# VHH binders against NACHT, LRR and PYD domains-containing protein 10 (NLRP10): the designs that were tried, part 35

Target 1, 318 residues: NACHT, LRR and PYD domains-containing protein 10 (NLRP10), of Homo sapiens (Human) (q86w26r167to484)
Amino acid sequence: SLVVLQGSAGTGKTTLARKMVLDWATGTLYPGRFDYVFYVSCKEVVLLLESKLEQLLFWCCGDNQAPVTEILRQPERLLFILDGFDELQRPFEEKLKKRGLSPKESLLHLLIRRHTLPTCSLLITTRPLALRNLEPLLKQARHVHILGFSEEERARYFSSYFTDEKQADRAFDIVQKNDILYKACQVPGICWVVCSWLQGQMERGKVVLETPRNSTDIFMAYVSTFLPPDDDGGCSELSRHRVLRSLCSLAAEGIQHQRFLFEEAELRKHNLDGPRLAAFLSSNDYQLGLAIKKFYSFRHISFQDFFHAMSYLVKEDQ
Key: E = the ipSAE of ESMFold2; O = the ipSAE of OpenDDE; V2 = 0.75 times the mean of E and O plus 0.25 times the DockQ between their complexes.

## First folded at step 20 (VHH; framework vhh_vobarilizumab_d1)

Design t3 (from s5 with S56Y; at its last look DockQ between E and O 0.87; V2 from the best seeds 0.83)
Fold by ESMFold2, look of step 20:
Parts: C-alpha cells; sequence; structure tokens
Structure t3 (fold): chain B 318 residues (1-318), chain A 121 residues (1-121)
C-alpha cells in the first residue's frame, strides 16, 4: 500500500515520520506487520552515488554485511518512509548525462512508480505544492493531511520546550495574548521559531516589550535575535545587514535550483561562515560512497523559503 | 571517531533502581537519535527505549512505565532510569546512536560496548 502524508512547510511531517519509525521499532506501531522499516530523507538522496536498491539498504543499515538477500525475501513486509518529496534536489545534469540516468530511472522514482519492490509499503511525506510532480508517479494512494497543532498541542509544545514551568508559562502567555502569534503557532515550525526567539530573549536577559504583529515580524524577530555581526570592525548594523543579504543570496540560489544541501565552499561563495550561523544553518557529515563530507542546510525549509522571499524585498538588480 | 561509553550497570535486588549513562563523542549529539538495547543471555538484542533528535520518546511494552529514557544535549549524554527492576531485566544494556537521514532501527549505526545489569536476590 501507498500513503501520501501532506502538509505545509513546518507542519511536523518529518517529526511524525521519525516518531513512526521509532514507534514501530519499539512495537508500539504496527506490531508484526513489517520486518523492516526504512527512513529515507529525500533531501539527502542526491548524495547516493549509485542509484541501486542495495546501496540504499547499505546506507540505511550502515553495514557492508547488511542481509540484503534476507531483507528482500519478503518485500510485502517492508515499509519505506520517503520523507520530504518536495525537498528532492535536482540532480546535476552533467553528471546524470555521464551516467546515462534520467529522472524516471532514479531509485526513488522507481520505488514510487512501483517498478522496484512493487509489493512493499510506502509512506511519502510532502508539501502540497509538490503534489503536481508526485501525482503522475502514483497509482493507488491514500492521502492524509497534517493540519498542524491543536490548541492543546500548542500548550504541550511550550511546556516541553522551555527549561522550567515558569519560563514556559510566561512564553505561552505572551503568545496567547497575540492572536496572530497564536494562530501562527498552529504550524509547528513557526511555533519552534517563536519559542526559540523567546528563549533567546530570556537567555540574553532581555525583556519582551513588543510582540510580532504578523508572519514576517515573527521571522524578523528571530533573525534580529540571532543574527551575528560580521567579525570585521565596521558598524554592527551594516555588518548584520551584509550577513542577512548573504543568507538571502544563498537561499535564493538554493530555491532557484532546488538545492537544499550546500558545501562549505558554496557558503564561502556567499560570504557565509557556517559555524557562526548555527541559528540558521545546520551541518552534518554525510557518507558519499566511502568518503565522509560535511554539508550545510537551513535549519528548516521555512528558513530557506523566508530568506528567499526576503531577497526580493531587497530588490536585487542582477 | 564516534564513541559511545556506557556506565552505571551493576547488581541490584528486584524492585530496585539503576541509572545508566552513555557518554557520546565524535558527532553532533543534537542531530542524532539515541536508544538503549539489551541482550539477555542466549537471546538477541532488543530495543528497549529510544529518543529522537527532537526529544520524542518511545518504549517497548516490557519496560513501559518503569524505564525512562532522557538526554542531556549540553553534556552529550544519554540516560536510562530503570525503576522497579525485575529478574527478567537482567541483560547487557547497549547504547546506540543513529543519524536520522537514512536508517532503520534494525541496524543502528553506532553501538557502545555495553554495561551489565543483574537483577537477583
Amino acid sequence: as target 1 above (318 residues)
Amino acid sequence: EVQLVESGGGLVQPGGSLRLSCAASGFTFDNYAMAWYRQAPGKGRELVAGITSEGYTSYADSVKGRFTISRDNAKNTLYLQMNSLRPEDTAVYYCAAQREGFYTWNFPRYWGQGTLVTVSS
């Protein structure tokens, strides 16, 4: 069977997918139904140098001795969770031409089209905007919508995010008294941005005197809290604006090319120091064949989208 | 290089408590999911409790309500608080770590060497 789990950016699709994998592993979810459940980040699929099922299994198992033959003996007892279909990176066309691969020949597309392992179960998470690209690949799929946090879930999120109950209560009170913030927090990714902003203000000993009044203000409050100045001795406001423009430039280039992973050299091309921008960029080591390589990404796709939108407000002429 | 070092195992009477710790190094701890597995004599390893990088926890039915998994990202440490211990909980307990990009909990990427917990009178 095939299920498509859809929702706007930041609605918790990845969090839910990872919860499901763990709940399956503890026997809490679908006991006895599957022998193996594999989580596959679509954002990272471009890093697979060989588009073979066996290599995907090696990546998931982390062992050259993964029992591939045993795993594939009963495909109907396999579940693949393909997380973030909207985050698939466009392959480098030159490298694709050199290998003779086409988009329809990629491993994920063969799985989704049911040409590879046609009896396995699939769960695909995606933003709705990518359904146009996904639906032609589907044959028989159930669609499930993730709408975000209920009011109770928002309260629980704040309680779990902050170090102590008083801090959580104060933060939640601020949000509840601002209808725009409260409604925006139904989107878990936005809720995280708001909680991070409030925690950052509290850790810096600052008093929250003005609350954001719209969606753009929410992201700007986070940016203003965590955006470091340039290391150079210039004006701190001008240095912060330079870093902001560089983040916007990286995001714009990324969105234009459907790129979500960036090498350190690409950050330097945009005048960005990845380690100093941990509030906006995360880094991870990724295995590329036998090599280990470090890549950066925006902490969440919402940041990439936000900085991309901001790049147009700067009115770049080129 | 990734290292996972368990501690806190030992001999305890039925109904007693132990707290296991797993010190982690060689990776960005915050980005990894973590778990405790156990292996009783003559049996395979089984997942006992897990915690995602976001902090969501899940437990095997056999330990639910008695064991609590937690993590301290500032100290790069994973914990397992084991209460109301039973003789059936006797096993070597292993810390495991998993990057949440391509994975299955059937084969965690990194393992510790284990710490023995013995529950007997």
Scores: ipSAE 0.752, ipTM 0.938, lowest interface PAE 0.5, mean pLDDT 81
Fold by OpenDDE, look of step 20:
Structure t3 (fold): chain B 318 residues (1-318), chain A 121 residues (1-121)
Amino acid sequence: as target 1 above (318 residues)
Amino acid sequence: EVQLVESGGGLVQPGGSLRLSCAASGFTFDNYAMAWYRQAPGKGRELVAGITSEGYTSYADSVKGRFTISRDNAKNTLYLQMNSLRPEDTAVYYCAAQREGFYTWNFPRYWGQGTLVTVSS
């Protein structure tokens, strides 16, 4: 079977995918149907050492001596969850002029096209705009739209986010009184941004006087709250602007080159300090053979999109 | 070096309670999904409770309503509160960690050494 989960950025596709893997593991989801469920983050596929299915499986098994040969003997009992098809990355090598599929991308495409393991089950998550790229690969697929938070789920999220009940109530009250904010919080990722923004304001003793009028304003409010000063310790508006510009540049380059993971060297190239940008960037260590390498990514793809969009505005000021 | 160290196991009477802890080190704990496995004598290892990096929890039917998995990211610690323990809960309990990139719960990336829980009258 082939199922495509589609939803806008931040709607919870990744969350759902990870939940599914876990629920399967506890025996609550698809009992007896699958012997193995593999979760594959598409944005990380570029990090594979070899463009082989066996290596993919090996990686999913934590480099343990998994019986890969045995696993492949019963493909009908395998489920692959390909999370974030839209986040498939091109190789880090700048010089790949050819808009062709990388071998690693090809591996997934063969899987999706059912050339590889035609009897396995696939669940693919993607954003609606990326469906155009996925559709040609699909013969028969069931499409499921992921909807964001219900009203009850929004309220629950606020209660879970804020450890202090009074803060939670205050934050939720602010959001409920603003139709734009309340609607925006339907998207879990945006809800997190809003909660984080409000928490930041509360911690700083700032009264939320100006309420965002749109999604851009929400992100701007977040950025304004958490954007660090320049590495030189200068708290000047100019230094903050520099950091913003650098983030925009990083995001834009990433989008342009279809990259969502960034090496430390790339951050340095943009004069960005990864650890200081924890509000915007996340870091993970990846095992690449015998080496461990740290990569950065935007905490949410929506941040990368936002900063990419902003890159057009900040260029005009130069 | 990655380490998972379980504690809190012991002998308890039926109907009793235990709280297991797993202290994690050597990796970014908050980016990992965590789980408790158990292996009873003569049986295979089974996942009894799991928690994603975002805090979503899942339980095997055999422990649902009795066990609670939780995590403290500030302390890099995973917990399993076990209530209403039964003799069939007797097992070695293992803490497991999984990075949520390439993974399967069939083969978690990191394992603890385990802690023995014995439920007996």
Scores: ipSAE 0.871, ipTM 0.973, lowest interface PAE 0.4, mean pLDDT 91
ESMFold2 (binder alone), look of step 20: mean pLDDT 86; pTM 0.872

Design t4 (from s5 with T52I; at its last look DockQ between E and O 0.84; V2 from the best seeds 0.82)
Fold by OpenDDE, look of step 20:
Structure t4 (fold): chain B 318 residues (1-318), chain A 121 residues (1-121)
Amino acid sequence: as target 1 above (318 residues)
Amino acid sequence: EVQLVESGGGLVQPGGSLRLSCAASGFTFDNYAMAWYRQAPGKGRELVAGIISEGSTSYADSVKGRFTISRDNAKNTLYLQMNSLRPEDTAVYYCAAQREGFYTWNFPRYWGQGTLVTVSS
């Protein structure tokens, strides 16, 4: 079977995908149907050492001691969850700058096209805009739309986010009184941004006087709250603008080259300090053969989109 | 070096409660999904409770309503609150960690050494 989960950025596709793997593992989802459920982050596929299915399975199993031969004997009992098809990255290698598919991308395409393991089950998550790229690969697929939080789920999220009940109530009250904020919080990723923004304001003793009027304003409010000063210790507005511009540049470059993971060297190139940008960037260590390498990514793809959009505005000011 | 160290196991009477802890070190805890496995004598290892990095949880039917998995990212600690314990819950309990990139819960990346829980009258 082939299922496509589609939803806008931040609607919870990744969370759902990960939850599904876990529910399977606990025996609550698809009992007896699958022997193995593999989660594959599409944005990380570029990190594979080899463009082979076996390598993919080895990575999913944590080492090369996985019984890959045995696993492949019954492909009909395998489920692959390909999370974030829209986040497939092109290799950093100059030679692949050509509009062609990288070998690693090709691996997934062959899987999706049912050329490889035609009897396995696939679940693919993607954003609507990327469907045009995915559809040609699909023969028959069931499409499911991810809509985000219900009203009850929004309330629950606030309660879970804030450890202090009074803070939770206060934050939720602010959001409920603003139709734009409340509607925006239907998107879990945006809900997180809003909660984080409000928490930041509360911690700083700031009264929320002006409320965002749109999603851009929400992100700007977040950025304004958490954007660090420059490494030079200057808390000047100029230094903050520099960091903002650098983040925009990083985001834009990433989008342009279809990159969503960034090496530390890339951050340095943009004069960004990864650890200081924890509000915007996440980091992970990846085992690449015998080496461990740290990569950065925007905490949410919506941040990269936002900063990319902002890159057009900051260029005009120069 | 990655380490997972379980604690809190012991002997308890049926109907009793225990709280297991798993102290994690050597990796970015907040970016990992965590789980509790158990292995009873003569049986295979089974996942009883899990929690993804985003906080969503899942439970095996055998422990649903009795066990609660939680995490404290600030302390890099995973917990399993076990209530209404039964003799059938007797097992070695293992803490497991999984980075949420390439993974399957068939083969978690990191394991603890386990802690024994014995439920007996």
Scores: ipSAE 0.874, ipTM 0.974, lowest interface PAE 0.4, mean pLDDT 90
Fold by ESMFold2, look of step 20:
Structure t4 (fold): chain B 318 residues (1-318), chain A 121 residues (1-121)
Amino acid sequence: as target 1 above (318 residues)
Amino acid sequence: EVQLVESGGGLVQPGGSLRLSCAASGFTFDNYAMAWYRQAPGKGRELVAGIISEGSTSYADSVKGRFTISRDNAKNTLYLQMNSLRPEDTAVYYCAAQREGFYTWNFPRYWGQGTLVTVSS
């Protein structure tokens, strides 16, 4: 079977996908149905050197000797979760062409079109903008839409986010008094941004007197709270504007070239210190043969989209 | 260099409680999913509790309601609170870490050395 899980950025698709893999592993989801469940980040597929099924299995199994023959003995007992189909990067296609392969011969497309492992189960998450590229590959697929948090789920999220129940109650009270903010928290990614912002304000001893009035204000409140000062001891406000412009520039370049992963050298070209920007950028190391490579991405695709949109406002201030 | 160090194991009577800790270093703790596995004598390892980087948890049916997994990202530490312990819980408990880009829980990326929990009187 094949399920397409679709929803706007930040609606919880990635969290749900990762939760499903864990729930399967603990035996609470689909007990006895699958021998293996694999999570595959489409954003990171460009890192696969060979773009072959065996390489994918080695990466999922920790680059040790994966029992490939055992795994493939019963393909009908395999589930692949392909997360973020809309985040497949353009350089991946050019990598295939250099090896004499067309996009139709890419591993992901062969899996989706059922040319490789035609009996396995697939779950694909995507934003709607990629459906025009995905639907022609599908034949019989169940489509599921994620709408975000119910009112009860929002309340539970606030209660679980804060370790102190008094903080949770205060934060939720602030959000409930602003109808626009409360509605925005239906989107789990926005809800996380709001909780992080409020926690940051409380940790800094700030009293929240005015709440954000739209999505842009919500992201700006987060940015204002977590932008670090310049290491060189310069003026804090001027340094913050420089970092903001650099993040916007990185995001704009990434969107223009359909890139979602960045090397540390690319961050340096934009005068960004990745380790100090953990509130906005996530990083991981990858073993590529004998080499170890560090890659950065925005913590969530919504940040990349937000900073891209902001890049037009930053340029106009010159 | 990645290191996972478990502690908190020991001998406890049935019905008792223990809290296991796993101190992590050598990777960005906030970006990893974490889990506790156990291996009883003569059996394979089984996943008993996990927590993804976004904070959602999951538990095996055999421990649900008795065990609570949690993490303190500021201290790079994973915890397992074990209550109402039974002789069947006797096992070596292992901390595991999983990068969430390409994975399966059949083969976690990193393991600790384990800590022994014995439940008997």
Scores: ipSAE 0.750, ipTM 0.938, lowest interface PAE 0.5, mean pLDDT 81
ESMFold2 (binder alone), look of step 20: mean pLDDT 86; pTM 0.875

Design t5 (from s5 with D30S; at its last fold request DockQ between E and O 0.88; V2 from the best seeds 0.81)
Fold by OpenDDE, look of step 20:
Structure t5 (fold): chain B 318 residues (1-318), chain A 121 residues (1-121)
Amino acid sequence: as target 1 above (318 residues)
Amino acid sequence: EVQLVESGGGLVQPGGSLRLSCAASGFTFSNYAMAWYRQAPGKGRELVAGITSEGSTSYADSVKGRFTISRDNAKNTLYLQMNSLRPEDTAVYYCAAQREGFYTWNFPRYWGQGTLVTVSS
C-alpha cells in the first residue's frame, strides 16, 4: 500500500509519522501486519555513505549487524515511512550540479516507483507544493490531508506548553482574543512559535500591546524576541541586524541548493554561532562511518522559509 | 560514551507501585525518542511504553492505564511510573534510546543494562 500524508509546513506530519512508528512498536498500530517499520527522514538521506537499500536499512537499525538479508525476504511485511519528501537534499558535490537525481535520491525514487521492493508498504509525508514532484512517481496512492489542531487541541497545547497554569491561561486568552493568532495556532508549528513568543515576552515583563496581523508578523515578533546580539556581546541594533541578515543568507542558500542540513563550517561562513542560535537552529550529531559530525537545521522548515523570504528584503537595505 | 542506567526496580506486591528511572548521558537526550522494554522469563523482549522527542506517548495494551512514561530533558532522565502492578509485569525492564532520523524500534540505538522488577505476593 501507498499512502501520502500531505499538509502545510508545521501541520504535524512529522509528529504523526513518529507517533505511528511508536504505536506500531507498542503493538497498537497495524498489529501483525508488519515485521519492520522503518522511519526515514528524507532530509538526512544525503548523509548515507552508500546509495544502497542495504545501507539505508543498516542506518535504520543503528549498525551493520542487522539481519538485512532476512528482512528483505519478506518485503510485504515492511513499512517505510518516508518523512519529508520535500526536504530531500542534494549533495554539494560539484558533479551533481547537474539537474539529475543524486544516487541517494534515486534510491528513494526507485522505492516510491515500486521498482525496489514492489510489495512493501510506503507512507510518504510531504507539503502540497512538493506533490508536483511526487505525483509522477506514484502509481496508486491514497492521499490524506493533515489539517492541524482542532480548537480543543489548541487549548490543550497551551496547557501543555506552559508549566505555569496562570501563564498558560494568560497566553491562551491573548490568542483567543486575536482571530489572526488563534487561526494561526491551528498549525502546530506556528502554535509553538506563538507560545514561545508569548512566553518570552512574559519572562521579560513585556506587555503584548501590538498583536501580529499575519504569519510574517508572528515570525518577526519571535525573531525580535529571541535574536541574539552579535558574538562580540554587543546588543547593538546593528549587531542584531547582522545576525538576521546572516540567517536570511543561510536560509536562502539552503533553499537555492535544496539543503536543509548545514555543517558548522557553513554556519561559520555566514558568521553564525550555532549554539547561540538555539531559538532558530537545532543541532544533531550524525554517525558517518567512524566519524561523528554535527549538523544544524532550522528548528522548523517554516523558519527557513521565513528567513528565505526575508532575504529579499534585507538585500535591498544593502 | 553513551550510557543508559536504569534504577528503581525491586520486589513489590501485587497492586503495588514502582517508579523506574533511566539516567542518560553521552548524547543529546532531548533529540531522542525513548522507550521502556521489558523481558519476562522465557519470553521475548517487548516495548511497553515509548515517548517521542516531542512528547508523544504510546503504551502497550497490557500496561495502558497503569503505566506512565515521562521524561525530564533538563535532567536527562526517563521515567516509568508503574501502578497496579501484576505478577505478569515481572520482568527485566530496559531503557532504550532512538534517534529520530533513520530508525526502527526493532533495533533501538542504545540500551541500558536493565533493572529487575518482581511482582510477587
Scores: ipSAE 0.878, ipTM 0.972, lowest interface PAE 0.5, mean pLDDT 90
Fold by ESMFold2, fold request of step 24:
Structure t5 (fold): chain B 318 residues (1-318), chain A 121 residues (1-121)
Amino acid sequence: as target 1 above (318 residues)
Amino acid sequence: EVQLVESGGGLVQPGGSLRLSCAASGFTFSNYAMAWYRQAPGKGRELVAGITSEGSTSYADSVKGRFTISRDNAKNTLYLQMNSLRPEDTAVYYCAAQREGFYTWNFPRYWGQGTLVTVSS
């Protein structure tokens, strides 16, 4: 069977997909139905040099000695979770051009069209805007919509995020008193940004006197809290503006070229020091045979979208 | 060099408690999912509890309600609080780490050396 999980950015699709893989592994979900459940990040598919099923399985299993023949003997007992189809759209297609493959012949497209492993189960997560690219590949799919946090789930998130119950209570009280902020926390990714901002304020000994009034203010509060300071006297705000512009430039270039994964050289092209910007960029190590390659991404796609949107404001002010 | 080092195992009476720790080094701990597996003598290795990089947890039915998995990303340490221990919980417990890009829990990326837990009168 084929299931499409769809929802706006930050609604918890990846969190749910990864929890499903773990729940299967503990025996909580689909006991006895599958021999293997594979998680595949569509963002990372660009790293598959040959776009072949065997390479995908080796990546999932972690070595060239994976029992590929045994895995493939009962394809009906396989589940593939293809997470973030909306993050596949351009870098993968550029690789297909370099290899003489059309997008319709890519491994993921063959899996989705049921030409490769037609008896396996598929679960695909995506943002709704990418459905126009996904739906032509689908034949008989069940669609499931993921909504954001309920009011009860928001309360639980704040209680879980803060280790100190008094901090959690104060943070949640601040959010509940601002209807716009409370509604924005319906989106789990925004809820994380808000909690991180409040925790950062509390760790820096600051009292929160004014709360953000819109989505832009929420992200700017986070940015203002976590941008690295410079030791120069009256130049600190200018340096922070320059770093902000560089983050905007990276995000805009990434969106324009449909890239979500960046090499360190690309960060340097934008004068960004990845390790100093851990609040905005995370690094991940990827194994290609014996070599380990480091790539950066925004901590959440919402940051890339935010900085991309901000890039228009930076251009207008210049 | 990646290292996962378990500690905290030992002999305990039925109904007792133990807290296992797994100290991790050589990778960015906060980006990895973590899990505890166990292997009783003569049996296969089973996943007991897991926690994603984002903090979602899952437990095998045999330990649900008695075991609690947690992580401290600042200390690069994974924990397993084991309460109400039973003789059936006797096993070598292994810490495991997994990259969350392309994976299956059939083959975690890294393993620890294990720590023995014995539940006996």
Scores: ipSAE 0.777, ipTM 0.943, lowest interface PAE 0.5, mean pLDDT 80
ESMFold2, look of step 20: ipSAE 0.751; ipTM 0.938
ESMFold2 (binder alone), look of step 20: mean pLDDT 86; pTM 0.874
ESMFold2, look of step 21: ipSAE 0.754; ipTM 0.936
ESMFold2 (binder alone), look of step 21: mean pLDDT 86; pTM 0.870
OpenDDE, look of step 21: ipSAE 0.871; ipTM 0.973
ESMFold2, fold request of step 24: ipSAE 0.762, 0.771; ipTM 0.941, 0.938
ESMFold2 (binder alone), fold request of step 24: mean pLDDT 86, 86, 86; pTM 0.878, 0.875, 0.875
OpenDDE, fold request of step 24: ipSAE 0.797, 0.807, 0.805; ipTM 0.945, 0.948, 0.944

Design t6 (from s5 with S56Y D61K; at its last look DockQ between E and O 0.84; V2 from the best seeds 0.82)
Fold by OpenDDE, look of step 20:
Structure t6 (fold): chain B 318 residues (1-318), chain A 121 residues (1-121)
Amino acid sequence: as target 1 above (318 residues)
Amino acid sequence: EVQLVESGGGLVQPGGSLRLSCAASGFTFDNYAMAWYRQAPGKGRELVAGITSEGYTSYAKSVKGRFTISRDNAKNTLYLQMNSLRPEDTAVYYCAAQREGFYTWNFPRYWGQGTLVTVSS
């Protein structure tokens, strides 16, 4: 079977995918149907050492001596969850001028086209705009739309986010009184941004006077709250502006080159300090053969999109 | 070096309670999904409870309503509160960690040494 989960950025596709894997593992989801469920973050596929299915399985098994041969004997009992098809990255090597599919991309395409393991089950998550790229690969697929938070789920999220009940109530009250904020919180990722913003404001003793009028304003409010000063310790508005511009540049370059993971060296090229940008960037260590390498990514793809969009505005000021 | 160290196991009477802890080190704990496995004598290893990096929890049917998995990211610690213990819960309990990139719960990336829980009258 082939199922496509589609939803806008931040709607919880990744969350759902990970939940599914876990529920399967506990025996609550698809009992007896699959022997193995593999979760594959598409944005990380570029990090594979080899463009082979066996290598993919090996990575999913934590570099353990998994019985890969045995696993492949019963493909009908395998489920692959390909999370974030839209985040499939091009190789880091600048020289690949060729608009062609990388071998690693080809690996996934063959899987999706059912050339490889035609009897396995596939679940693919993607954003609606990326469906155009995925559709040609699909012969028969069931499409499922991922909806965001219900009203009850929004309220629950606030309660879970804020450890202090009073703070949770205050934050939720602010959001409920603002139709734009409340609607925006339907998207879990945006809800997180809003909660984080409000928490930041509360911690700083700032009264939320200006309410966002749109999604851009929400992100701007977040950025304004958490944007660090320049590495030189200067708290000047100019230094903050520099950091913003650098983030925009990083995001834009990433989008342009279809990159969503960034090496530390790339951050340095943009004069960005990864650890200081924890509000915007996440870091993970990846095992690449015998080496461990740290990569950065925007905490949410929506941040990268936002900063990319902002890059056009910041350039005009130069 | 990655380490997972379980504690809290022991002998308990049926109907009793135990709280297991797993202290994690050597990796970014908050970016990992965590789980408790158990292996009873003569049986295979089974996942009894799991928690994603975002805090979503899942339980095997056999322990649902009795066990609670939780995590403290500030302390890099995973917990399993076990209530209403039964003789069939007797097993070695293992803490497992999984980065949520390439993974399967068939083969978690990191394992603890395990802690023995014995439920007997």
Scores: ipSAE 0.870, ipTM 0.974, lowest interface PAE 0.4, mean pLDDT 91
Fold by ESMFold2, look of step 20:
Structure t6 (fold): chain B 318 residues (1-318), chain A 121 residues (1-121)
Amino acid sequence: as target 1 above (318 residues)
Amino acid sequence: EVQLVESGGGLVQPGGSLRLSCAASGFTFDNYAMAWYRQAPGKGRELVAGITSEGYTSYAKSVKGRFTISRDNAKNTLYLQMNSLRPEDTAVYYCAAQREGFYTWNFPRYWGQGTLVTVSS
């Protein structure tokens, strides 16, 4: 069978997919139904050196000697979770471009069209904006919409996010006093941004006097809290504006070239120091051939979208 | 070089408690899912508890309610609190790490060397 999980950025699709893989592994979900469950990040498919089914399995198993013949003996007992169909990337360097051109998308498309492993189970997560590209590949699919946190789930999230019960209570009280902010926390990704912002404010000894009134204000509050100055000293606000412009520039260039992973050298071209920007950029190490390379991405695609949108305002000031 | 180093194993009587630790290095700990596996003498390794990079936990039925997995991202350390231990919990316990990009829990990417837990009178 084939299931499409759809929902806006930050609604918890990736979190749910990874929870499902772990729950399967512990025997909590689908006991006895599958011999293998594979998680595949569509964002990272561009990094495969070859786009063949056996190479995909080697990457998932972490070994070129994975038992591919045994795995493929009963395809009906396999589940592939293809997470983030909307995040499929074009190659961003000549080497990766040559290695990933067409064959990588062909493999995923053949799986989705049920030409490769037609009896296996598929779960595909995506943002709705990519359904135009996905629907022509589907023959028969069940669609599930992810809407976000219930009111009880929001309360549990705040209680779990903060180690200190008093901090959790204070943070939740602040959110509840702003109906727009409370409703925005229905989206788990926004809820995380809000909790991070409030924790950052409390760690800095600040009292929250006025709360954000819309999604743009929420992201700006986070940015204002965590955006570090450049090493220019003395003039932190000007340095913060330069870093902000650089983040916007990186996001805009990424959107223009359909890229979601960035090399450290790319960050340096934009005058960005990845380790100092951990609040906005996550880093990951990837094995490319014999080398280990460090790549960065925005912590959520919502940040890349936000900085891209803001780039129009920053460019007007330049 | 990736390293996972377990500690905290030992001999304990039935009904007792132990706390296992796993110190991790050589990768960005915050981005990895972590798990504890165990291997009883003459048997294969089995997953007993896992925790995603975002903190979601899941447990095998045999240990749920008795074991608690947790992580401290500031210290790059994974923990397993084991309470109400039984003789059938006797095994070598392994720390495992998994990057959440391409994976299956059938084959974790990195393994520790293991720590022996013996539960006997």
Scores: ipSAE 0.760, ipTM 0.937, lowest interface PAE 0.5, mean pLDDT 80
ESMFold2 (binder alone), look of step 20: mean pLDDT 86; pTM 0.877

